# VH-VL binders against q8ixk2r445to577: the designs that were tried, part 279

Target 1, 133 residues: q8ixk2r445to577
Amino acid sequence: FFGMLQNKGLTDYCFDYNPPDENQIVGHQVILYLCHGMGQNQFFEYTSQKEIRYNTHQPEGCIAVEAGMDTLIMHLCEETAPENQKFILQEDGSLFHEQSKKCVQAARKESSDSFVPLLRDCTNSDHQKWFFK
Short names: E, the ipSAE of ESMFold2; O, the ipSAE of OpenDDE; V2, 0.75 times the mean of E and O plus 0.25 times the DockQ between their complexes.

## First folded at step 12 (VH-VL)

Design t31 (framework fv_retifanlimab; at its last look DockQ between E and O 0.61; V2 from the best seeds 0.67)
Fold by ESMFold2, look of step 12:
Structure t31 (fold): chain C 133 residues (1-133), chain A 121 residues (1-121), chain B 111 residues (1-111)
Amino acid sequence: as target 1 above (133 residues)
Amino acid sequence: QVQLVQSGAEVKKPGASVKVSCKASGYTFTSYWMNWVRQAPGQGLEWIGEIEPSDSETWLDQKFKDRVTITVDKSTSTAYMELSSLRSEDTAVYYCTREGKYYLSYAMDYWGQGTLVTVSS
Amino acid sequence: EIVLTQSPATLSLSPGERATLSCRASQSVSFYDLSYMNWFQQKPGQPPKLLIHDASNRATGVPSRFSGSGSGTDFTLTISSLEPEDFAVYFCQQSYSTPYTFGGGTKVEIK
């Protein structure tokens, strides 16, 4: 799949990656922003290795969650996908992080009106359901 | 202004299929999800599923997954729901309903007139 | 699946009286300050009509005598002064989690 990764429960919000320096794509947090499809910030590829890849710039980035954390951050992609970069997009729309056994959920960023994807215990909420458009 | 017009009533035998149409007008068809909801005689409302017309993304109640197909034809602004392997328990009025956009959510703001499907042995 | 329980099943009132309808969800249908609970009115032989979306927001053209409130698992529809055209069945519906579900309905009938 390639396109914008949209949240079902949070109307018209998509994964968005806007690093402060477009030549330094690693180490920053993925956010949720209103879907617009302009530029390169909202286009991701879901690969056969179960990666969510940001490949509109070189070098390519892959979304990861570091051990014990709940935030989705950009790492460099590797030839063989590391376990912390593997996400399973299930038939019911849940986006499951295999290593942590948690699901990606839309969440409000602490003390703000902005939203981010975070790992949470898996539930049936539409805020844990995602699809490409 | 917004209008959803459904196909006419149908009488079917058990094991048959039915395909109900819902023609939309008065709004941009591809900007709103379309839902299907049924209501058995004298009973409550039951959600079947929904489709996003621009990319055909579909979400279904698991209990209908094997028997229902929801599709759209963008050129005619028409949504379809096909239910196969009909049983007497499928006798109901079938509605299409649009999800209107409200800030960070959607709600079923316009409904079709309903299509009675009767399954009799 | 989220079960919605409406009470009372039947509410027998006269025009001019206040109607209070309850809907209880088997789990929270709120996401922060957003509550994914809607209310519909249905008259015999007609499709449902949206009254309230997101717990408390009146749909366009709905009279101000209709109001909604609640969050989490407990929601209320209030009709402040019943008009003759308000005698109908009212359903709550959640859009928090697919499959979306409806309550069993409250019939508001003329005494």
Scores: ipSAE 0.725, ipTM 0.910, lowest interface PAE 1.5, mean pLDDT 93
Fold by OpenDDE, look of step 12:
Structure t31 (fold): chain C 133 residues (1-133), chain A 121 residues (1-121), chain B 111 residues (1-111)
Amino acid sequence: as target 1 above (133 residues)
Amino acid sequence: QVQLVQSGAEVKKPGASVKVSCKASGYTFTSYWMNWVRQAPGQGLEWIGEIEPSDSETWLDQKFKDRVTITVDKSTSTAYMELSSLRSEDTAVYYCTREGKYYLSYAMDYWGQGTLVTVSS
Amino acid sequence: EIVLTQSPATLSLSPGERATLSCRASQSVSFYDLSYMNWFQQKPGQPPKLLIHDASNRATGVPSRFSGSGSGTDFTLTISSLEPEDFAVYFCQQSYSTPYTFGGGTKVEIK
């Protein structure tokens, strides 16, 4: 699966990554933004290693969850996907993070009108359902 | 004014298929989800699935995933629901209903008149 | 799926009386400040008619005597003073998550 990773509940919002430096793509938080598909900022790939890869330039970035965090941060992809970069995109649309045993949910960023994907307890919520477009 | 006009009543044998149509008018067809809901005689309401007419994205209740196909014809603003391998328990009035896409609009605000599907040997 | 339980199953009242209908969800149907609960009215031989959306917002053309309240798992539809045309079946429905689900309904009948 590849393309825009769009949320069902938060209509027309997609995974978005826009690092300040195109030559330094790791270390920043993945956000949600209106789906536009005009650039690489919203192009992701779900791989056979259960990675969510940010496809741009080499080296490739992979979404990771750092210890104790509930945010999605871009790390470098590795030859063997580390545990904190493994996700299961289930048939029902839920995106499950294996290591934390949490689900990715569209959430409102504190004190703002912006949105981010966050790890939350898995619930049957359309805000925890994702699909590629 | 918004209108959803459904096809007429159907009588089918067990194992057959039925395809119900729902023609929409009075609004932008691709700006709303189209849902299908059924109601067995004297019973409650059961959601079947929905489709996003602009790109035909569909979501189905798992109960129907192997027997239901929801489609649209954008050129005629018509939605379709096809149910195969019909059983007696599929006897019901089937409704199409429009649902908004956005915040404060997640409601089935307009409904078709319903289509009675009778499955009987 | 989210199960919606409505109570009572039947409510027998006279015109002019206040009707209070309850709908309880098996899990929260609220997200941020929005509750994804809707109420429908259905009369025999007719499709459901939207009354309340998002827990407390009256649909277009719905009389002010209808009101909705609640959040999380507990929701209420109130008819402040029943009119003869209000005797019908009322369903709650959640749009929080697919599969969308409906309550079993409350029949408001004439006493």
Scores: ipSAE 0.667, ipTM 0.895, lowest interface PAE 0.7, mean pLDDT 94
ESMFold2 (binder alone), look of step 12: mean pLDDT 93; pTM 0.952

Design t4 (framework fv_retifanlimab; at its last look DockQ between E and O 0.66; V2 from the best seeds 0.75)
Fold by ESMFold2, look of step 12:
Structure t4 (fold): chain C 133 residues (1-133), chain A 121 residues (1-121), chain B 111 residues (1-111)
Amino acid sequence: as target 1 above (133 residues)
Amino acid sequence: QVQLVQSGAEVKKPGASVKVSCKASGYTFTSYWMNWVRQAPGQGLEWIGEIHPDDSETWLDQKFKDRVTITVDKSTSTAYMELSSLRSEDTAVYYCTREGKYYLSYAMDYWGQGTLVTVSS
Amino acid sequence: EIVLTQSPATLSLSPGERATLSCRASQSVSFYDLSYMNWFQQKPGQPPKLLIHDASNRATGVPSRFSGSGSGTDFTLTISSLEPEDFAVYFCQQSYSTPYTFGGGTKVEIK
């Protein structure tokens, strides 16, 4: 799959990556933003290795979750995908992080209007369902 | 004004297929989810599935997965639902309905007039 | 799937009276401060009409006598003073989780 990774539950929200330094893509958090398709901030590739790649820039970034954390951050892609970079997009739309055994959910940042994808216990909520647009 | 105009009533035998059309007007067809919902006589409403016309992204109730195909024709702003291997319990009024966009949610805000499908031997 | 149970099945009331309709979900349909419960009105031979979206927000053109409330699993539609055009069947519907589901309906009929 290649395109915008959209949340089923929230009106027109997509994965978005907008690092402060466009030449240093590692170490920043993936966010959710209104789907627009402008530029390359919202285009990701889902690979046969179960990676979610931000591949519009070199070096290519892969979404990861570090052990014990719940935030999705950008790492460099590796030749063989590390376990913390593997996400299973299931037939029901859930995005399962195998290493942690948790699902990606749209989450509100505390009392703000901002949303981010976070790992949470898997539920049947549409806020844990995703599709490529 | 938003309008959804559906094809006419159908009478079918068990084992046949039916394809219901829903022509949309008065809004940007490709920007809104289109849903199909049915209602058997004297019974409640049952969601069948939905499609986003822009990319044909489709979500179906698992009960219908093997028998329902939902499609769109963007050039005519028309959605279709085809139900195969019809049984008598499929006798119902079939509605198309658009999901409007609201704050962090969607809701079925416009409905077609309904299409009666009768399955009898 | 999420089961919605409406009660009562029938309300027999007169014009001018207050109608209170209940909908209970088999699991929470709330996400933060949002509740994904909608209400529809249906008259014989007509499609459903959206009244309330997201528990408490009136749809365009819906009179202020209609109000919705509740969160989690327990939701209420209130019609503060029934008008002749309000005698109909009312359905709740959740949009929290596909497959989306509807309650069995409450018929509001003239006494």
Scores: ipSAE 0.836, ipTM 0.928, lowest interface PAE 0.7, mean pLDDT 93
Fold by OpenDDE, look of step 12:
Structure t4 (fold): chain C 133 residues (1-133), chain A 121 residues (1-121), chain B 111 residues (1-111)
Amino acid sequence: as target 1 above (133 residues)
Amino acid sequence: QVQLVQSGAEVKKPGASVKVSCKASGYTFTSYWMNWVRQAPGQGLEWIGEIHPDDSETWLDQKFKDRVTITVDKSTSTAYMELSSLRSEDTAVYYCTREGKYYLSYAMDYWGQGTLVTVSS
Amino acid sequence: EIVLTQSPATLSLSPGERATLSCRASQSVSFYDLSYMNWFQQKPGQPPKLLIHDASNRATGVPSRFSGSGSGTDFTLTISSLEPEDFAVYFCQQSYSTPYTFGGGTKVEIK
């Protein structure tokens, strides 16, 4: 699966990544933004290794969850996907993070009108359901 | 004004299929989700599934995933619900209903008049 | 799925009286300041009619005597003073999670 990763509950919002430096793509937080289908900042790929790849430049970036965190951060992809980069996109649309055993949920960023994907307890909310467009 | 006009009553045998239509007018067809909901006689309401007419993105209740097909014809602003392998318990009034989905509003605000589907041997 | 339990099943009242209908969800249907709970009115031989959306917002054309409140798992529909045309069945419905589900309904009947 590849393309825009769109949220069901938070209608018309997609995964979005726009690093400040195109030559340094890791270390920043993935956010949610209105789906626009322009550029590469909303293009993602779900791989057979259960990675969510940001497929724009080499080396490729993969979404990871750092220890103790509930945010999605871009890391470099590896030959073998590390445990903190493994997600299961389930048939019901839920996006499950294997290591934390939590679901990716569209959430409002604190003290902001913006939105971000966060790890939360799985509740089957439409805000935890995603699909590729 | 918004209108959803459904096809007429159907009488089917067990094992047959039925296809109900819902013609929409009075609004931008591709801007609202179309839901299908049924109601058995004297019973409550049961959601079947929904479709977005613009790209045909579809979500179904798992209960119906193997028997229901929801489609749209954008050229005629018509939504369809086909239910196969009919059983007596499928006897119900089937409704189409539009739903707007926005951050601050999620509601099925307009409904068709309903289509009675009777399954009997 | 999220189960919605409505109470009471039947409410017998006279015109002019206040009606209070309850809907309880098996899990929270709220997202921050939004509650994805709707209320419908249904009369015999007719489709459901939207009354309240997002817990507390009256749909277009709905009289002010109808009001909705609640968050999380507990929601209430209130009819401040029943009119003869208000005697019907009322359903709650959650749009928080697919499959979308309805309550079993409360029948408001004339005493």
Scores: ipSAE 0.729, ipTM 0.906, lowest interface PAE 0.7, mean pLDDT 94
ESMFold2 (binder alone), look of step 12: mean pLDDT 94; pTM 0.956

Design t5 (framework fv_retifanlimab; at its last look DockQ between E and O 0.86; V2 from the best seeds 0.86)
Fold by ESMFold2, look of step 12:
Structure t5 (fold): chain C 133 residues (1-133), chain A 121 residues (1-121), chain B 111 residues (1-111)
Amino acid sequence: as target 1 above (133 residues)
Amino acid sequence: QVQLVQSGAEVKKPGASVKVSCKASGYTFTSYWMNWVRQAPGQGLEWIGEIHPSDSETWLDQKFKDRVTITVDKSTSTAYMELSSLRSEDTAVYYCTREGKYYLSYAMDYWGQGTLVTVSS
Amino acid sequence: EIVLTQSPATLSLSPGERATLSCRASESVSFYDLSYMNWFQQKPGQPPKLLIHDASNRATGVPSRFSGSGSGTDFTLTISSLEPEDFAVYFCQQSYSTPYTFGGGTKVEIK
């Protein structure tokens, strides 16, 4: 799959990567932002290795969750996908992180109007359902 | 003016199929989810599924997964719902309804006039 | 799936009276401060009409006598002063989790 990774529950919200330092894409958090399809911030590839790749920069970024954390952080892709970079997009739309046994959910960043994807216990909420557009 | 105009009433025998159309006008057809909802005589409302016309992304109630196909034709701004292997229990008014976009949510804000499908022996 | 139970099934009131309609969800339909509960009005021979979205927001053109409230599993539609045109069936509907579901309806009869 390749395109914008959209949340089912929130109106027109997509994965977005906008690192503060344009010259360094590693180590920053993935966010959710209104889907627009402009530029390269919202385009990701879901690979046969179960990676979610950010392909707009070299070297390529892969979304990861570090042990004990719940935030989705950009790491460098590797030849063989590390376990912390593997996500299963299931037929019901859930995005399951194998290593942690948790699902990706749209979540409010603190008390703001901003949203980020976070790992949470799996539920049937549309806020845990995703599809590529 | 947003309008959803559905095809006319149909009478079918058990085991047949029916395809209901819903022609949209007055808005950008490809930007909004289109839903199908039915209502049997004297009963409540039942969600069947939805499709996003831009890419045909489709979500269905599992109860209908084996018998329903929801499609769109972008060139005519028309959505279709086809229900196969009809049974008498499928006798209902079938509605198309658009989901409008609201703050962090969607809601079914415009409805077609309904299409009565009667399945009789 | 989330089951919505509406009560009462029938509400018989006079014009000018306050109507209170209840909808209870089998599980929470709230996400932070958002509640994914909608209300529809349906008159005989007509499609449903959206009244309230997200528990408390009136749809465009809906009179101010209609209001919605609640969170979690318990929701209320209130008609502050019934008018003759308010005779109808009212449905709640959740959009928190597919499959989306509707309540069984409350029929409001005006004397």
Scores: ipSAE 0.805, ipTM 0.920, lowest interface PAE 0.9, mean pLDDT 93
Fold by OpenDDE, look of step 12:
Structure t5 (fold): chain C 133 residues (1-133), chain A 121 residues (1-121), chain B 111 residues (1-111)
Amino acid sequence: as target 1 above (133 residues)
Amino acid sequence: QVQLVQSGAEVKKPGASVKVSCKASGYTFTSYWMNWVRQAPGQGLEWIGEIHPSDSETWLDQKFKDRVTITVDKSTSTAYMELSSLRSEDTAVYYCTREGKYYLSYAMDYWGQGTLVTVSS
Amino acid sequence: EIVLTQSPATLSLSPGERATLSCRASESVSFYDLSYMNWFQQKPGQPPKLLIHDASNRATGVPSRFSGSGSGTDFTLTISSLEPEDFAVYFCQQSYSTPYTFGGGTKVEIK
């Protein structure tokens, strides 16, 4: 699966990553932004290693969850996907993080009108359902 | 103006299949989710599923996952709902309905006139 | 699935009276300040008609006598002064979680 990763519950919002430096793509938070399909900021790939890859330039970035955090941060992909980079896109549309045993949910950013994907206890909310466009 | 025009009433035997059509006009067909909802006689409303015509992304109630197929024909701006292995309890008026966009949500703002499907031996 | 319970099942009133309809969800259908609850009106032989979306917003062309309120699990549709054309069945519907679900309906009938 590849393309825009769109949220079911949050109308027309997609995964979005825009690092300050295109040559240094790791270390920043993945956000949600209106789906526009322009450029590479919203292009992601779900791999057979259960990674969510940000495929723009080499080296490739993979979404990771750091210890004790509920945010999605871009790390470098590795030959063997580390545990904190493994996600299961389930049949019902839920995006499950294996290590934390939590689901990725569209959430409102603190004190902002912006939105971000966060790890939350798994529910049947459409805000926890995702699909590729 | 937005219009959804559905195919005519159907009478089927148990075990047969039925395919209901919904022709859309008055808006960009490929920009809005199309839903299917049914209503048994004198009963409430039951959501069946939805499809986005741009790429046929589909979401179904698990109750119908093995018997319902929702499709679209973009060239004719028509949505279809096919229900197989019909049972008497499938007797209902079937509606197509468009979901309008409202900031962070959707709402079924336009409905077809409904198609009565009668399943009887 | 989220179960919606409407009450009362039947409401008998006269034109000019205030109607208050309740819809309770088995779990919250709110996302921060947004509630994914809609109200529909249905008359015999017709499809449902959208009245209220997002708990409190009137759909296009809906008279001001219709209003919606609530959040979380408890929602209310109010008709401030019933008109003869308002006697119908009213359904609540949640769009918070698939499968989308409807309440059992409240029939507003003339007393």
Scores: ipSAE 0.908, ipTM 0.953, lowest interface PAE 0.5, mean pLDDT 96
ESMFold2 (binder alone), look of step 12: mean pLDDT 94; pTM 0.955

Design t6 (framework fv_retifanlimab; at its last look DockQ between E and O 0.92; V2 from the best seeds 0.87)
Fold by OpenDDE, look of step 12:
Structure t6 (fold): chain C 133 residues (1-133), chain A 121 residues (1-121), chain B 111 residues (1-111)
Amino acid sequence: as target 1 above (133 residues)
Amino acid sequence: QVQLVQSGAEVKKPGASVKVSCKASGYTFTSYWMNWVRQAPGQGLEWIGEIHPSESETWLDQKFKDRVTITVDKSTSTAYMELSSLRSEDTAVYYCTREGKYYLSYAMDYWGQGTLVTVSS
Amino acid sequence: EIVLTQSPATLSLSPGERATLSCRASQSVSFYDLSYMNWFQQKPGQPPKLLIHDASNRATGVPSRFSGSGSGTDFTLTISSLEPEDFAVYFCQQSYSTPYTFGGGTKVEIK
């Protein structure tokens, strides 16, 4: 699966990554933004290694969850996907993080009108459901 | 103006299949979720499933996952709902509905006129 | 699934009176300050008509006498002064989680 990763619960919001430096793509937080399909900042790929890749440039970036965190951060992809980069896009649309055993949920960023994907306890909320478009 | 025009009434035998169509006009067909909802005589409303026409992404109630297929024909802006292995309990008016966009939510803002499906021996 | 319970099942009133309809959800249907609850009006032989979306927003063309309120699990549809054309069945519906579900409906009938 590849393309825009869109949230079902929020109207027309997609995964979005826009690093400050195109030559240094790791270390920043993945956010949600209105789906526009322009450029590369909303293009993601779900791989057979259960990675969510951001592959605009080499080296490729993979979404990871750092220890003790609930945010999605871009790391470098590895030959063998590390445990903190493994996600299961389930048939019901839920995006499950294997290591934390939590689901990716669209959430409002604190003290702002912006949105971010966060790890939360898995629920039946459409805000935890995603699909590629 | 937005319009949803559904196919005519159907009479089927138990075990048969029915395919209801819903032709959309007055808006960008591929930009809005299309839902199917049914209503048995004198009863409430029951959601069946939905589809996003751009990618044919479908979401179904588990109750119908084995018997319902929702599809679209983008060239004719038409959505379809096929229900197989019909039972008497499937007798109902079936509606297609468009989900309008309201900032962070969706709402079924336009409805077809409904299609009566009667299942009888 | 989220179960929606509407009350009362039937509401008998006269034109000009205030109607208050209740809808209770088995779990919260709110996302921060937004509640994914909608209200529909249905008349015999017609499809449902959207009245209120997001708990408190009137759909296009809906008269001001209709208003919605509530958050979390408890929601209310109010008709400030019933008009003859308002006698119908009203359904609440949650769009928070699939499968989307409807309440059993409240029939507003003439006393």
Scores: ipSAE 0.904, ipTM 0.951, lowest interface PAE 0.5, mean pLDDT 96
Fold by ESMFold2, look of step 12:
Order: sequence, then C-alpha cells, then structure tokens
Structure t6 (fold): chain C 133 residues (1-133), chain A 121 residues (1-121), chain B 111 residues (1-111)
Amino acid sequence: as target 1 above (133 residues)
Amino acid sequence: QVQLVQSGAEVKKPGASVKVSCKASGYTFTSYWMNWVRQAPGQGLEWIGEIHPSESETWLDQKFKDRVTITVDKSTSTAYMELSSLRSEDTAVYYCTREGKYYLSYAMDYWGQGTLVTVSS
Amino acid sequence: EIVLTQSPATLSLSPGERATLSCRASQSVSFYDLSYMNWFQQKPGQPPKLLIHDASNRATGVPSRFSGSGSGTDFTLTISSLEPEDFAVYFCQQSYSTPYTFGGGTKVEIK
C-alpha cells in the first residue's frame, strides 16, 4: 500500500512526519495531522516486510518502536526489517506491532488539541483502525 | 443543499440479488463516507456498512460481509449497495446516509428517502 | 459489537411535558472528552433525522428544547417541553466502533 495512512475514528487525521532538520530524519516522533496530501509529510509505504516507510528522503526512514516505549519514531530502514519496525495491518484495520503485541492508537498529547500515534493495548475502538488513502 | 436520491422499490424472490442506488448532490461526494442502513418493517435500524468514495475504502458489518458489495461511481456521484442470496429476513427499507464531519467525529447527517426491498415467494 | 439498550420502550406524554429518554451501551463509547453517541428522530414513512451528535451537540437547525447528556455507557436525550411535531420514535446510535449500532428506540406518543 502507498499513500496517506488515515485513522478511522478521528475526522480526517493521518500519519505525518515533519523532522525539523531534513538531513536528520532519524529519532523524531511520528505525529497525526489533518489529512491534506500536499507536500511530502503524509506519504508512507507499507512494504511486504511489514514496514511503514517514509519514502520522501534517501536513505529511507522506517517507523519503529523502541523496546519498552510506546512512541512511534523514525529509524533508518535496513535491508532486512528489524522486529521493532514490523507492523501488521490487519483486515479489521488494526495496526499491530509484533514485538510489543500492542496496537497503534490515535492518542491526544496531554490535554492539547494535538494527536500522535501511540502503542496501546488492543481494543475494538475505531481509534485503533487505519487505512491507506 | 445536500440531497440523496435512491432507486425505487424492489420485489425479489429468495435467493436473488438486489442493487440499490443512491445519487448524491449538493456536496463533494468524494470527501464523505457513505453508509447503508436498513430497517425491517416495525423494527429498529441496522448498519450494513460504509464506503469512502475517494479510495473506495469499505467497512462492513461481519454478518453481511459475504453477501453485500458496496461500490461508488465517482463520475455520477452515485453509491450502490448490492445484497445477494436474499432471504425473507432481508425485507426492509434500505437507506443511504452520508457521514458529516464534526469535531474529531463523524455523524450520519443526511439520509436518502429509502428503498423498500420485499423478499417473498 | 456494542449493544445499545433504550428505555423506556414507550413514553406516553402530553404536549408541554418534559421527555427523558435513556440509552445504555454495553461498553464505554467515550474517547477522552468525546462520547461517540448520536440521537435520531424518526417519524412514520420518513428516514431518521440527526438530532444530537457526540452526546450533547445539537445538529444544525435542531430546536434548543432538545438536549443530550451523558458519557461512558449512560446517555440521555431530553425534550424540555414537547411540541406536537416531537411525537416520534427516537434512536441512539454509537459511532465508537464498527459495526455501528442503534438502540431499539423509544416511541414518544400522545397520552
């Protein structure tokens, strides 16, 4: 799949990656932002290796979750996908992180109006359901 | 002025299929989820599924998954719902309804007039 | 799937009276400060009409005598002073989790 990765539950929210330094795309957190499809910040590829790739830069970035953490951060892609970069986009729309056994959920940053994707215990909420647009 | 206009009533025999159309006007058809909901005579409402016309993303109630196909024609701003292997229990009024966009949520804010499908032998 | 139970099934009242309709969900339909519960009005031979979205927000053009409240699993629709056009069936509906589901309805009828 290639395109914008949209949340089912929130009105028009998509994965977004906007690193402050174009030459340092590693180590920053993926966010959610209103879907617009303009520019390059909202385009991702879901690969046969179960990676979510940020393809707008070379070398390419792959979304990862470090052990014990719940945040989705950008790492460099590797030839063989590491376990912490593997996500299963299931038929029911859930986005399952194999290493942690948790699901990606839209989550509000503290009490702000901003949202980020975070790992949470898997539920049936539409806030844990995703699709490519 | 949002309007959803559905195709006319249908009478079918058990085992047949029915395809109901829903022509949308007055809004950007490709920007809003379109839902199908049915109501058996004297009964409550039952959600069947939905489609986002831009990418044809579909979500279905599991009980209908093997029998229902929801599609769109973007060039005519028309949604379709086809239900196969009809049974007498499928006798209902079938509605199309779009989901409007609200703060962090969607809601079914405009409804078609309904299409009566009668399944009888 | 989330089951919505409405009570009472029938509410027999006169114009000018206050109507209070209940909807209970089999699990929470709240996400942070939002509750994904909607209310619809339906008259015979007509499609449903959206009254309240997200538990407490009136849809465009809905009179202020209609109000919604609640969170988690327990929700209410209140009609502060019934008008003749308010005698109808009312449904709650959750949009928290597909498949979306409706309550069985409360018929508000003239006593």
Scores: ipSAE 0.803, ipTM 0.921, lowest interface PAE 0.9, mean pLDDT 93
ESMFold2 (binder alone), look of step 12: mean pLDDT 94; pTM 0.955

